# Ledger of designs, part 92: VH-VL binders against q8ixk2r445to577

Target 1, 133 residues: q8ixk2r445to577
Amino acid sequence: FFGMLQNKGLTDYCFDYNPPDENQIVGHQVILYLCHGMGQNQFFEYTSQKEIRYNTHQPEGCIAVEAGMDTLIMHLCEETAPENQKFILQEDGSLFHEQSKKCVQAARKESSDSFVPLLRDCTNSDHQKWFFK
Below, E stands for the ipSAE of ESMFold2; O stands for the ipSAE of OpenDDE; V2 stands for 0.75 times the mean of E and O plus 0.25 times the DockQ between their complexes.

## First folded at step 3 (VH-VL)

Design ra4 (framework fv_retifanlimab)
Fold by ESMFold2-Fast, scan of step 3:
Structure ra4 (fold): chain C 133 residues (1-133), chain A 120 residues (1-120), chain B 111 residues (1-111)
Amino acid sequence: as target 1 above (133 residues)
Amino acid sequence: QVQLVQSGAEVKKPGASVKVSCKASGYTFTDYYMNWVRQAPGQGLEWIGVIDPSGGSTWLDQKFKDRVTITVDKSTSTAYMELSSLRSEDTAVYYCARGFNWNEPYFDYWGQGTLVTVSS
Amino acid sequence: EIVLTQSPATLSLSPGERATLSCRASQSVDYYGDSYMNWFQQKPGQPPKLLIHDASNRATGVPSRFSGSGSGTDFTLTISSLEPEDFAVYFCQQYRNWPYTFGGGTKVEIK
């Protein structure tokens, strides 16, 4: 799959990543923003290795979660996907991060009105269901 | 009351290592990230890195990557920053600072600072 | 990295006067409507203290005389009426880009 990764519960919000430039794509948090339909910073690819890949810039970025963290951050893609970069897109739309045993949920950023994808205990919430558009 | 209490001043020779401690109290230690920031004489504030006390994951500024190790001891609510291969340019006050999380690094409480002097 | 330039380097004022401190970023620190800029106060021999986060939100316990404004590359910290305890160094700090960076500071001193 590839395209805009949209949330079922926050129906107008998509995964969004706007790195400072092509040379600094690592270490920043993925956010949720209003889906604009233009690709670019909202264009992601779900690969056969269970990666969520950001390929707008070179080198390509892969969404990762470091041990103990609940935020999704951008790392460089590796030839063999490490466990912290693997997300299982389930039939019901859940994005399951096997290493942490948690699901990606649309959540409000703590001190603002912005939204971000975070790891949370898996539930049947529409805020944990995602699809490519 | 939230408090971050750091270890005392250190004087080291070039090439040595230093380990600074930061003991937290007044909150649940594993609920907040712990950052390390230094301030060298005549220079501004420099962010060194951060640790998530719940899992021990760390993120370091590239310039410190090869010389800095950040760890925690959950049983004593203490964070540690170890800097190796000390140079005179590492003379600075080193601070620990509590942060909300990786995507909201508001440093709302700081330790009192630890002066590390590197001299021959 | 994003370079933060604070001006003036030193601001000499008397108690009761208004202080206006500027911080300019080499690149925008905005991301879809939010400004990733914080302000800190530091007194000699003390650690920095958080005053303002996300450009305009006062931290808990910070007096209302402190306010932050701005977006993009240009940010301002305003102290509406200086109290004796406000004479200190003020730093801006961005968390838009890795690594996090601080401005060089503005010293607010007694005239």
Scores: ipSAE 0.006, ipTM 0.571, lowest interface PAE 11.8, mean pLDDT 85

Design ra5 (framework fv_retifanlimab)
Fold by OpenDDE, second read of step 4:
Formats: C-alpha cells, structure tokens, sequence
Structure ra5 (fold): chain C 133 residues (1-133), chain A 120 residues (1-120), chain B 111 residues (1-111)
C-alpha cells in the first residue's frame, strides 16, 4: 500500500511530514494535515517489513516510536526493520504498533489548528482508522 | 459502570493549598483524559485544565497556570488537582470530568464534586 | 478566550411547552465542518450532565425531546415538550480553542 494515509474520524486529514531540511529528514515528528496530494510530504508506503516508509527522499525514512514516547518520529530505515518501526495495518483500518501494543490515533494538539498521530490504547474509534488513498 | 469519586469537602485559609482527588473506576483509566472544572456558589462553570493519564500531559487555563497542578496515579486510577495560594474567590465546588481525548472532550462522566471553602 | 453568552438568563415555562435556549459565541467554534459545542444540564446539588456534543449529537440516554442545532457562533438547545424533570440550569461549552469555556447558563424554571 502507498499514497496518502488518511484518517477516517478526522475527515480529510492525512499523514504529513515536512522536515526543515530535505537533506536531514530524521528526528522530526510526523503530523496530520489536510489531504492535498501535492508534493511529497504526504506520500507514504506500507512495506512488507511492516514499515511506514517515507521514501521521497534519500536516504529513506521510516516512522518510529521512541522509548517512552507516544509520538511518531522519523528515523532512518534499516535493512532489517527494528521493532520500534513495525506497524500492522489491519483490515478494519486500525494501525497497530507492535512494540507498544498501541494503536495510532488522530489527535488534536494544544492548538485547534494542529493535529498529530499519537499512540493510544486500541479502540474502535474512527480516529484510529486509517486508509491509503 | 463508570464512576468518579472525589475526596471530601475542604476548609482552608487564604494562602493555603488544597489537593482534591478523583478516583476513577469502571473503565481503563489511561484511555480517557480527565478534566477539572469548578463552580462558585450560585455561579457558572469554569474549566481549569485537563490531563492525559497515559502520559501525564496537561493543559491548564492561563488563569491557573501558576497555582494549579494536575497529576495522576495510574496505580490507583486517581487524578489529583492541587490549587495553591488559595483566595476567597477560589471557594467553589470542584469537579473532575472524564473526556475521551483532545478531539472528543465531551465530559461524559463527572465526579460528585468537592466543596472547597476559603475563608479567613 | 471564546466568550459564550447564553440567553435568556431565566426561562419560565410550564410542562408541555417548548423551550428554546440560545448560546452565542464571541467567535466561531467551527473547524472544517464540525462545531465544537456541548450542552449540559445541571440540577441543584448535582454535577452537570452531558446532553449534546458536537452541537447536534445527543449523548447516550438523552431523551429525543432534547435537540441541539446551530453552527459558527449561534447555537440552540431545544426541548420540544418540557417534562417536570427538565426544569434545571443548562450550560453550553465550547472546545474549539483553549481554554475551554462555558456559558453563564440558562435557568429553566416552572411558571
């Protein structure tokens, strides 16, 4: 699967990554933004290694969850996907993080103008449902 | 069933601190945010702040930022609201109220309220 | 902060009558098609009870005689036919922007 990763509950919002420096793409948080399909900021790939890959830049980035965190941070992809980069996109649309045993949920930041994907306990909320568009 | 049980009434002097507890049961404590709201006698409702019990993240009204601390004890499924430098105008019933998340803060369940009286 | 003004302050009605409560926001509480407004009912000595969320969605267990409408800055809670247990204070509350804020309330009292 590849393309825009869109949330069901937070209508018309997609995974978005726009690093300040295109030559240094790691270390920043993945956010949610209106699905626009322009540029490369909203193009992701779900791989056979269970990675959510940001491969529009070299080297390729993979979404990871750092220890003790609930945010999605871009790391470099590795030959063998590390445990903190493994996700299961289930048939019901839930995006499950294997290591934390939590699901990715669309969430509002302290500002009403910003949204981010966060790890939360798995529920049947549409805010935890995702699909590729 | 979901229940939020708060600590008992408090009587404090100006300048003192008070810590109100809210014990949650009937649901997974860390799956829902916990809000604090107060209501002065015969007055309206005033939102104080919110905490995400799973990570401890909080947001407080600027009015209370220097005097309020919201915490949780996950092991006991209890949320706390501590208000320092108490003033007479802090006299109110303080409520804890469950919210789902930042996107769905509906306040679907409330504690019974804790009366805090500040008097010299 | 967003100021919510409720009107009237007091509404005196008889059982069976229609109640219309207004909540006006100092600025829009809409965001991309959603209106972030709650309505609560409060009786003496009790905490508030959620009636409506997202401006028009009835909370679980809330009778159908309660309905919420509106968008932007103007919101309405309607009780189609007042029951004796409906005489209480009603509050609106916005969660579009920090800090969350409540209206001053409308007291629905028996005539």
Amino acid sequence: as target 1 above (133 residues)
Amino acid sequence: QVQLVQSGAEVKKPGASVKVSCKASGYTFTDYYMNWVRQAPGQGLEWIGVIDPSGGSTWLDQKFKDRVTITVDKSTSTAYMELSSLRSEDTAVYYCARGFNWNEPYFDYWGQGTLVTVSS
Amino acid sequence: EIVLTQSPATLSLSPGERATLSCRASQSVDYYGDSYMNWFQQKPGQPPKLLIHDASNRATGVPSRFSGSGSGTDFTLTISSLEPEDFAVYFCQQYDKWPYTFGGGTKVEIK
Scores: ipSAE 0.011, ipTM 0.613, lowest interface PAE 9.8, mean pLDDT 91
Fold by ESMFold2-Fast, scan of step 3:
Structure ra5 (fold): chain C 133 residues (1-133), chain A 120 residues (1-120), chain B 111 residues (1-111)
Amino acid sequence: as target 1 above (133 residues)
Amino acid sequence: QVQLVQSGAEVKKPGASVKVSCKASGYTFTDYYMNWVRQAPGQGLEWIGVIDPSGGSTWLDQKFKDRVTITVDKSTSTAYMELSSLRSEDTAVYYCARGFNWNEPYFDYWGQGTLVTVSS
Amino acid sequence: EIVLTQSPATLSLSPGERATLSCRASQSVDYYGDSYMNWFQQKPGQPPKLLIHDASNRATGVPSRFSGSGSGTDFTLTISSLEPEDFAVYFCQQYDKWPYTFGGGTKVEIK
């Protein structure tokens, strides 16, 4: 699948990687931003290796979670996908991170007006349901 | 205890190549990116590039991309930086430094440095 | 690339005095509330040693007399009361954008 990865519960919001510089691929948090339908920072590829790729530049960026953390970050893609970069998009829309056994949930960042995807215990909440648009 | 141990000093003539090694111990080698940084005598620090040891993917500063190759040998937990077409301006101490990992500070551990002298 | 300007180039102080070192970035090194700025100490013949990460967080084993502050483009390293071992060169470094860049350094020397 290719396209914008949109949240069912937070219906106007999509996965967005908004680096402060177009050359910055690694080390920044993935955010949620208003879906604009223009691709660009919101265009992701879901691969057969269960990766969520950001293919704007070479080398390609892949969404990952570090051990013990709940934040989604941009990492360099690898030839063989490591476990921390594998997400199962289930038929019910849940985005399951295999290594941590947790689900990706739309959440508010701290005391700000910003939203981010975070790992949380899996529930049946619409805030944990995602689809490509 | 985390340690980064680099190879010994090198003296090279202009036009030659040099390959510096950095052996890591005390942590899981593939969990952290590895950076290379140089410092000319009496000068500031200059970032060369980075490698992801798990996949071998690299990113190099524009100034170095045509002359530098960074590689890893996972079986020995060793990173290598090879610089070709050496010039006198490449005379510097070259450092490896542990990089990106969300759980730890960037550049938290450095190798002892390798002096590369380029002279005719 | 982001240019980091450190000032002053040299600080001549006596033990027990306060040192205040400045680092100014040509553009913001902040991303969503975090400041991607490090401070290092370097002594002759040694590699840089991490003192402060993420602008204000002291690295493990670093004495409490060292503190970092600032955000955006303006950052400060403070040493509240200089000890003999603190006379060294200090560098700031940003890791917000590639290429990663370092300041020119501030030398803290004994008066």
Scores: ipSAE 0.226, ipTM 0.772, lowest interface PAE 4.3, mean pLDDT 88

Design ra6 (framework fv_retifanlimab)
Fold by ESMFold2-Fast, scan of step 3:
Structure ra6 (fold): chain C 133 residues (1-133), chain A 120 residues (1-120), chain B 111 residues (1-111)
Amino acid sequence: as target 1 above (133 residues)
Amino acid sequence: QVQLVQSGAEVKKPGASVKVSCKASGYTFTDYYMNWVRQAPGQGLEWIGVIDPSGGSTWLDQKFKDRVTITVDKSTSTAYMELSSLRSEDTAVYYCARGFNWNRPYFDYWGQGTLVTVSS
Amino acid sequence: EIVLTQSPATLSLSPGERATLSCRASQSVDYYGDSYMNWFQQKPGQPPKLLIHDASNRATGVPSRFSGSGSGTDFTLTISSLEPEDFAVYFCQQYDNWPYTFGGGTKVEIK
């Protein structure tokens, strides 16, 4: 699948990656922003290796979660996906991070009007349901 | 046994700067945000700002943005709040307070407070 | 900024009595069913202590006599039966928007 990765519960919001410096594409947090349908910073690919790839720039970025963290950050993609970069998109729309046993949830960022995807205990909430447009 | 231990009381003259420390123990320092809050004598609580210790990113109340710098030293698990261009109105007890990860700023543990007195 | 107004400023009661404290926000602090309102207790010479988070959830170790309720702009902290140790100042605090803001406090004092 590829396109805008949109949240079912937070209906108008999509995965968005807009690094502050184009030369420093990795290490920054993935955010949620109003879906604009323009592709670019909101265009992601879900691969057969269970990666969520950011294809806007080269080299390609892959979403990862560091051990003990709950934020989704951008890493460089590897030839073989490491475990921290694998997300299982389930039939019900849940995005399951296998290494942590947690699900990606749309949440409001601490101390901010901004929204971010975070790892949380899996629930049947629509804020944990994602789909590609 | 989570503890936040702050530096001792300070007396400063108007125009000076003060740097208050907050040493954390009993948890992984980089897993929680560190907030700074002050309380003038007999007054309510006023939020100053917060730092993410993992990356050093800070967010400040606009009232303090031009005078406050918040930093961390990961090697000593210590957060610092520096306030410059001190005025008598800055006389207050300054607290550090731990926030939860990203979506839980509950301030579950607080330092004991540092009294900063600004007088000529 | 969101302004929080607490009332009354001072509440004079005896041990064993029920205390009801109000906190009113200038704007809704709700987000998709959750109320981003916390309550703290502060005693003289001590830092604040978290009592209630997210309007109605009692913090770990906090006695069951403390309860929080409300949503939107109107919130209440209730102490069902005052113990001697409960005479303190109580602050509400919102985290719906930056900057985080606190109410002016309600002092619960012995009658």
Scores: ipSAE 0.005, ipTM 0.514, lowest interface PAE 13.8, mean pLDDT 84

Design ra7 (framework fv_retifanlimab; at its last look DockQ between E and O 0.06; V2 from the best seeds 0.00; counts 0 for: pae E 11.0 > 2, placed apart)
Fold by ESMFold2-Fast, scan of step 3:
Structure ra7 (fold): chain C 133 residues (1-133), chain A 120 residues (1-120), chain B 111 residues (1-111)
Amino acid sequence: as target 1 above (133 residues)
Amino acid sequence: QVQLVQSGAEVKKPGASVKVSCKASGYTFTDYYMNWVRQAPGQGLEWIGVIDPSGGSTWLDQKFKDRVTITVDKSTSTAYMELSSLRSEDTAVYYCARGFRWNEPYFDYWGQGTLVTVSS
Amino acid sequence: EIVLTQSPATLSLSPGERATLSCRASQSVDYYGDSYMNWFQQKPGQPPKLLIHDASNRATGVPSRFSGSGSGTDFTLTISSLEPEDFAVYFCQQYDNWPYTFGGGTKVEIK
């Protein structure tokens, strides 16, 4: 699958990665932003290795959650996906991070009006349900 | 105690290659990116590139990508930087420096440096 | 690449005086409210030592006389009262964009 990764609960919000330059692949947080339908900073690919790839830049970026953290961060993609970069998109729309055993949830960024995807204990909340548009 | 220990000084002829090692201890090697930086005598710092030790993917500054290879050996928690086709202008102290991990300072620990001298 | 310009190149001061060092970036190093700017101290024969990270946060063990400020393209390192051990070269460094770049350095020397 590929396209814009949209939240069922925050219905107008999509995964977004918006570094100012093409070379800013690593070290920045993935955010949620109003879906604009144009791809670009909101275009992601879900691969057979269970990666969520950001293909707009070269080298390609892969979403990861580092050990002990709950924040989705852009990392370099690897030839063989490391465990911290593997997300299982389940039939119910849950995005399950296998290494941590947690689910990706749309959440409000602390001290801000912005929204971000974070790892949380898995629930049946619509804020944990995602689909490619 | 976090420590990065680099290999000893090297003297090379123009056209040769050099491989510098950086052995990490005191933390989980695969949790942090590793950077390589050089400093010519009396000059400023120049970033060479970075490696993700978890899988070995690298990004190199365009100035170096034709001559530099960065690798890791996870079993020994060691990073390597190999620079080929050496020129006199490559004479510098080469540093490894601990890199990216979310919510932690970048470049918080550095190796002691390895002096590479390129002379005829 | 982002070019960092440090000024002055050399600061000649006496112990007890205030030092103010400038670093200007050719483009913003801010991302979503954070400034991706480090300051390092380097003494002869030693690797750089991280002093300030994220523009204004002191690294562990760094004395309170050191402070960083600024955002966007204009950053300042201040040493409120110079001690003898503070005479060194100081570098700013951005990590907002690849390639990572360093300023040319400011040498703080005893007059």
Scores: ipSAE 0.717, ipTM 0.894, lowest interface PAE 1.2, mean pLDDT 91
Fold by OpenDDE, second read of step 4:
Structure ra7 (fold): chain C 133 residues (1-133), chain A 120 residues (1-120), chain B 111 residues (1-111)
Amino acid sequence: as target 1 above (133 residues)
Amino acid sequence: QVQLVQSGAEVKKPGASVKVSCKASGYTFTDYYMNWVRQAPGQGLEWIGVIDPSGGSTWLDQKFKDRVTITVDKSTSTAYMELSSLRSEDTAVYYCARGFRWNEPYFDYWGQGTLVTVSS
Amino acid sequence: EIVLTQSPATLSLSPGERATLSCRASQSVDYYGDSYMNWFQQKPGQPPKLLIHDASNRATGVPSRFSGSGSGTDFTLTISSLEPEDFAVYFCQQYDNWPYTFGGGTKVEIK
């Protein structure tokens, strides 16, 4: 699967990544933004290694969850996907992070009008359901 | 002031189609969802569907997916709900209601309602 | 779909009395610290009027005697002291999951 990764509950919002430096793409948080598909910053790929890959730049980036965190951070992809970069996109649309045993949920950033994907306990909320468009 | 003004009452035969309009004013039309809800005489409220006027995306209750079409005309800030293959049980007051956007209240403004009567 | 059950179906009270209305959801409607539950008031021949959003926030212009509380699956609308104009039907409604759903309503009638 590839393209825009859109949330079902938070309608018309997609995964978005726009690093300040196109030559240094790691270390920043993935956010949610209105789906537009412009600039390749909303293009992601779900791979056979269970990665969510950001491959608009070289080297390629993969979404990771750092220890003790609930945010999605861009790391470099590796030949073998590390445990903290493995996700399962379920048939029902839930996006499950294997290591944390939590689901990716669209959430409002505190004291902000912006939105971010966060790890939360898995529920049947549409805010935890995602699809590629 | 925010206003939602709906089209007038309709009388239809079974099998016909009806298209109800909802003209929005007093706010940026594309900044809020537009919901459609109906209420049969003496009954409760039933959610039909919603549209995001900014992109045109719609979400419908499964019950209505085959018979309802929700559209918008951004140039006139008007939302439309068309219901086809009308049945007697479709007799109801149909409401448009402004929906969610960002951190704003949900369903905070409603149209006055449009009575649709389906009878032989 | 999320089923909302309101109780009681009818509540008979006198002006000045406290009204407590319940709405129970078949599953949680919480989302990142918020509860996606509305309360509406409806009078005959009128559209519903938003009273409470996000479970506990009064809509603009709503008197302070109306209050909402609860989280997860259990929600309450309270009218601290009923005014004559408060006798109406009250609906709860969730907006956490498609399809959005309404409760069956509670009729607050004059005793």
Scores: ipSAE 0.016, ipTM 0.629, lowest interface PAE 7.3, mean pLDDT 91
Fold by ESMFold2, look of step 5:
Structure ra7 (fold): chain C 133 residues (1-133), chain A 120 residues (1-120), chain B 111 residues (1-111)
Amino acid sequence: as target 1 above (133 residues)
Amino acid sequence: QVQLVQSGAEVKKPGASVKVSCKASGYTFTDYYMNWVRQAPGQGLEWIGVIDPSGGSTWLDQKFKDRVTITVDKSTSTAYMELSSLRSEDTAVYYCARGFRWNEPYFDYWGQGTLVTVSS
Amino acid sequence: EIVLTQSPATLSLSPGERATLSCRASQSVDYYGDSYMNWFQQKPGQPPKLLIHDASNRATGVPSRFSGSGSGTDFTLTISSLEPEDFAVYFCQQYDNWPYTFGGGTKVEIK
């Protein structure tokens, strides 16, 4: 799968990554932004290793969750996907993070009108359903 | 120092094509995106599109997508913009402008501009 | 497409006066707490010159009398005390969404 990763419940919002330094892509949070299809920010690949790769630029980034956190951040991809970088995109559209046993949900930032993908207990909410466009 | 030098003025008839060149110097050509912007006489600025010189990927304003081709020649550090099926409303000064990335354009250096006149 | 509306179209002032130029976007150009709005200066026969990037950051070599402010849909360029070289046309430009768009310009002319 390769394309824009959209949320079913939060209509017209996609995974987005815009690092301030194009040559240093790691360590920043993934957000949700209105789907626009422009350039490098909204194209991700779901790989056979269960990675979500930001691979429109080198070095390639892989979405990860650090221990004890619920935010999705960019790490460097590795030859063998680390456990914190493995996500299962299930038939019902849920995006399950194996290590934490939680699902990715579209959520509001604290005290903000903006949205981010966060780990939450798995439910049948459309805000936990994702698809590639 | 960074410099962008464009080809000379052109006079064209409706229906023709024009190809404008932009020769870059003073920096590593493939480290920056090259944008094209036009300005009709006495009017504002209109973005046309951008190319990543390292891989040749382009992104165009939809209104130009079927008439504009943007290319580069890495061996000469030169970008090109070709606009086909010219109309009188295409009369404008065409600029190349360097930007870091499409999501951080910061058009910090511009070519001198190329006047393209379309008249019957 | 995000439309940028600049006002006034023409601002007639004398050297030493304060200039205040407005740019209004048809929708927010904010993203991750940053405003994706730039300002350019253009003199006759010259290409545009970058003045302000990201709403408030002066580009290299731009005098401190130039300042930018605003967020969301409303942006302002201020020239605190006009110098003779500041009489020019000023454009705002957004890069939050494609296509990149420019305002129609504000001409700052000598009264």
Scores: ipSAE 0.006, ipTM 0.538, lowest interface PAE 11.0, mean pLDDT 86
ESMFold2 (binder alone), look of step 5: mean pLDDT 91; pTM 0.914
OpenDDE, look of step 5: ipSAE 0.014; ipTM 0.615

Design ra8 (framework fv_retifanlimab)
Fold by OpenDDE, second read of step 4:
Structure ra8 (fold): chain C 133 residues (1-133), chain A 120 residues (1-120), chain B 111 residues (1-111)
Amino acid sequence: as target 1 above (133 residues)
Amino acid sequence: QVQLVQSGAEVKKPGASVKVSCKASGYTFTDYYMNWVRQAPGQGLEWIGVIDPSGGSTWLDQKFKDRVTITVDKSTSTAYMELSSLRSEDTAVYYCARGFNWREPYFDYWGQGTLVTVSS
Amino acid sequence: EIVLTQSPATLSLSPGERATLSCRASQSVDYYGDSYMNWFQQKPGQPPKLLIHDASNRATGVPSRFSGSGSGTDFTLTISSLEPEDFAVYFCQQYDNWPYTFGGGTKVEIK
């Protein structure tokens, strides 16, 4: 699967990543932005290694969850996907993070008017359902 | 004081293109989004699209994706809306309107409007 | 797209009377406790003027006689006591989803 990763509940919002430096793509948080399909900021790939890959740059980036965090941060992809980079995109649209045993949910960023994907306890909420478009 | 000043009225033939400008002043141009809305004579309001001047990102109504281009010139704090392949039904007053961001498009300030008339 | 239906199409009232304008959305425009609905006033030959944002927040400089309420799919603009300058067309507008959409408008005219 590849393309825009769109949320079902937060309609018309997609995964978005726009690092300030194109030569340093890791270390920043993935956000949600209105789906526009412009550029490469909203292009992601779900791989056979269960990675959510940002492959518009070399080296390629993979979304990771750092210890103790509930945010999605871009790391470098590795030959063998590390545990903190493994996600299961379920048939029902839920995006499950294996290591934390939590689901990715579209949420409002704290003290902000913006939105971000956050790890939360898994529910049947449409805000935890995602699809590639 | 915040002001949005648009270019003057246009008269065009069908099939032609028109480019309307919206010059912003009184605020930091790149801190706010710019929306475009049109209103046919005696009709309601129709949203066309929006641009983030800081990065140039745009979103357009699907109805206009093939004919509308929204751009900005940061050096002159001016937003542009170009509509191509003009039709008679494109006759309308076109407005630029300031928004805070994509989730706060309050349209707190508007241009005076630009009448675009499309006729044979 | 989200369709906004305003009612009534025309409202005939006298100065000093209370005006109640309705806007119904084809689907909810709420998220995280917020309602993403604007109200505008438009007079002939002028651009729209923002009155209310986020369903119930009065814009800067807007008189207190204007108020917005509602959530989900049903929203109301209230003018507690009409002034002569309040006779105009009023539009609701949602920004919960692309594309942004406007209602058809309610004309408040003098009786």
Scores: ipSAE 0.013, ipTM 0.636, lowest interface PAE 9.1, mean pLDDT 92
Fold by ESMFold2-Fast, scan of step 3:
Structure ra8 (fold): chain C 133 residues (1-133), chain A 120 residues (1-120), chain B 111 residues (1-111)
Amino acid sequence: as target 1 above (133 residues)
Amino acid sequence: QVQLVQSGAEVKKPGASVKVSCKASGYTFTDYYMNWVRQAPGQGLEWIGVIDPSGGSTWLDQKFKDRVTITVDKSTSTAYMELSSLRSEDTAVYYCARGFNWREPYFDYWGQGTLVTVSS
Amino acid sequence: EIVLTQSPATLSLSPGERATLSCRASQSVDYYGDSYMNWFQQKPGQPPKLLIHDASNRATGVPSRFSGSGSGTDFTLTISSLEPEDFAVYFCQQYDNWPYTFGGGTKVEIK
């Protein structure tokens, strides 16, 4: 799969990574923003290694969640995906993070009007359901 | 406690290569990126590049990419920076610095520095 | 690359005085509400020490007399009342974009 990773519950919002140029590839949080349908900063690829890759710039970025954290950050992709970069996109749309055993949920960013994907205990909520457009 | 210990001072001739080591302790080595920064005597700081110790992926500043190789040995929790085709202008103190974990995405711990002198 | 300009190059003050150090970036270092600017202190013969991260957050163990402020392109490090151990060189550093860059440094010296 590839394209814009949209939330079922937060209907108009997509995964978004908006670096000012190709050099801002690592260390920033993945956010949720209004889906614009143009790809670019909202274009992601789901790979056979269970990675969510940001392939529009070099070096390629891979979404990761660090041990003990709940935020999704952009890391350098590795030839063999480390466990913190593996997500299982399930048939019901749940995005399951293997290392933590938690699911990605659309949530409001603390102290702001912005939305971000965060790891939460898995539920049947539409806010935890994702699909590529 | 977190500690980064670097190899000792080196004196090299122009055209030679130098390999500086940085041994990490007090934390999980693969949880943090390792950066390399240099400082010419009496001058400012210049970032060289970074490595992800978990897989060995690197990114280098354009001005160093043809002469620098950064590697890690996970079994010894050691990072290495090798600089080839040395010039007198490469005389500097070279530092390793821990960074790029979302909790601590800044240079929170530094090695003591390794003086590399290139004599012509 | 993002260029960081620090001013003044040298600040000559006495213990007890307030120090105000400036760092200006050639482009914004803000991302999604956060400012990706750090401040370091360096004493002769020592590696740099992190003082402030993310523009305004004091690093662990750093005295309260150190404070950071600013956003976008204009940042300030303030030392409210200089102690003898505070006479050092201070560098700002951005980590919003690669390559990471440092300012030229401000030397705080005794009058």
Scores: ipSAE 0.320, ipTM 0.790, lowest interface PAE 3.9, mean pLDDT 88

